VH-VL binders against Adapter SH3BGRL (SH3BGRL). Designs and how they scored, part 28

Target 1, 113 residues: Adapter SH3BGRL (SH3BGRL), of Homo sapiens (Human) (o75368)
Amino acid sequence: VIRVYIASSSGSTAIKKKQQDVLGFLEANKIGFEEKDIAANEENRKWMRENVPENSRPATGYPLPPQIFNESQYRGDYDAFFEARENNAVYAFLGLTAPPGSKEAEVQAKQQA
Below, E stands for the ipSAE of ESMFold2; O stands for the ipSAE of OpenDDE; V2 stands for 0.75 times the mean of E and O plus 0.25 times the DockQ between their complexes.

## First folded at step 22 (VH-VL; framework fv_diridavumab)

Design aa4 (from z4 with heavy chain T28P; at its last fold request DockQ between E and O 0.82; V2 from the best seeds 0.80)
Fold by OpenDDE, fold request of step 23:
Structure aa4 (fold): chain C 113 residues (1-113), chain A 119 residues (1-119), chain B 111 residues (1-111)
Amino acid sequence: as target 1 above (113 residues)
Amino acid sequence: EVQLVESGAEVKKPGSSVKVSCKASGFPFSRYAIHWVRQAPGQGPEWMGWIFPILGIAKYAPKFQGRVTITADDFAGTVYMELSSLRSEDTAMYYCARDEYWDSGMDVWGKGTTVTVSS
Amino acid sequence: QSVLTQPPSVSAAPGQKVTISCSGSSSNIGNNYVSWYQQLPGTAPKLLIYDNNKRPSGIPDRFSGSKSGTSATLGITGLQTGDEANYYCGTWDTSLSAGVVFGGGTKLTVL
């Protein structure tokens, strides 16, 4: 299952929008996901800081939500998600198989041909 | 230069309130937590609470719960600590400190604000 | 009185090694990262070690940190006169009183 680490209490409109974009996409595409609130749960905060790969962390500071995992596997931040979406590669980004008939599946099929 | 600049010394009467400011500069304010730590004369540091402004998180030590309020102005990159119902025991140096991960790795400290509570 | 226990004082001659212990419990040191701070007289604390054993930039490798179980240790090699200061350990406590906790401090005297 996809895990999205979010801050429910964030006052940042930018962060809220980014979180909503990710969650909205998952909902719209009926992709199963869990929200992990790092604002409400210290264990979530700690887990996130420990499991975001070092090479994916900002130069300084705490990784900001949303942070996306497939189970325990880090998939990326919002920028990575956004890029994947723009390139019709979100399922690959998420570590999921693109559903048949999807644009992503079609692209993959062409590449294999 | 990465720094935290705190407001000036305060002299207060018992029962009054004090509000200390901590202005951050030289680093992305949004990616850090800020702690408030005080130190009475001859004593060790005492944690009061912390805030992670961008995440909307603020928590206080039980000892100060109900008497301390930590807030932030994200635009100004400033954190505030207000302590109410002051008593003589609140006389101390009050520090703000930056923490990348909120859990005690305070790598940048302000110079401190002296708060004196006396009749 | 402090949640974390440190020896009140340690001393050694220049060039020698000293260790400062910090004892806690499972709810703090046992489950969380330990930091160490140096405080010179009349100054704010300075971070020496974070995440148990990591040094911030600018901190010489003479300073080291380790953690085992519910205890942490600060090591200082090649002791210098300028190292004379108070040292504090700190960590997060996940108990009902969640927050940062500090040790009582250790006064290091360079003989």
Scores: ipSAE 0.879, ipTM 0.944, lowest interface PAE 0.4, mean pLDDT 96
Fold by ESMFold2, fold request of step 23:
Structure aa4 (fold): chain C 113 residues (1-113), chain A 119 residues (1-119), chain B 111 residues (1-111)
Amino acid sequence: as target 1 above (113 residues)
Amino acid sequence: EVQLVESGAEVKKPGSSVKVSCKASGFPFSRYAIHWVRQAPGQGPEWMGWIFPILGIAKYAPKFQGRVTITADDFAGTVYMELSSLRSEDTAMYYCARDEYWDSGMDVWGKGTTVTVSS
Amino acid sequence: QSVLTQPPSVSAAPGQKVTISCSGSSSNIGNNYVSWYQQLPGTAPKLLIYDNNKRPSGIPDRFSGSKSGTSATLGITGLQTGDEANYYCGTWDTSLSAGVVFGGGTKLTVL
């Protein structure tokens, strides 16, 4: 299961938009996921602190949501998600196999033809 | 360069309120946890609560729940702590302090400001 | 009484070593990160150790931190007269409401 760490109480328009963009994409593509709120849930906040890899953190400070995991395996932040979507590689980014008939599967099939 | 500066010392009467400001400079303060800690004369530090502005989190120690409010103004670069229904035991030095996470350690402290509650 | 227990005082001569203990529980030190602060007379606390054993930039390596179980220790070697201060441990505690708790402090006298 894909887990997306979010802050439900954030007043930042940038964070709100990024969170909605990730969640909306997953819903539209019928990708199962679980929201993990770090604002209301301390356990989620601590887990995210401890499980976002050091190389994926800002130089200082707490990494900002959204943060994307497959189970406990870190996949990336919004910028990584956005890059994967532009390259038609979101399923690979998430550690999933693209379903037959998806845009990503068609792109892979055309590249192999 | 990185610093926190509290507003000036205040003398207050019992039953009144105080609002202390904490101006941040040299860092993007909304992306950090800001704690409020007080220290009564001859005593150790006492945590009052914290705010993480960009995440929209503000929480208070149970002892102060209902009397303390911590807010932030991103445009002014300032965090505020308001303590209401003041009592003589609220006489203390009040600090704001930055934490990279909320639970890591307070790496930047203001110089502190005295609030004196006296009849 | 303080949630975290520290000895009220310690003393040692210049050049010696001291340790300052901080005793807590599983809801604080046992499962959370410990920090240590030095407070010189008339000044704000200064962070010496964060995340159990890490030093901020500018803190000399004669200051060290460790923890085991529900106890944490601040070590200071090569004591200097300027180290005379109050020292506090701090950590996150989840037993009452999530938040920071401090020890009662330890007065270090360098004599």
Scores: ipSAE 0.717, ipTM 0.882, lowest interface PAE 1.2, mean pLDDT 91
ESMFold2, look of step 22: ipSAE 0.636; ipTM 0.869
ESMFold2 (binder alone), look of step 22: mean pLDDT 90; pTM 0.932
OpenDDE, look of step 22: ipSAE 0.866; ipTM 0.939
ESMFold2, fold request of step 23: ipSAE 0.702, 0.639; ipTM 0.875, 0.860
ESMFold2 (binder alone), fold request of step 23: mean pLDDT 90, 90, 90; pTM 0.931, 0.932, 0.930
OpenDDE, fold request of step 23: ipSAE 0.872, 0.877; ipTM 0.942, 0.944

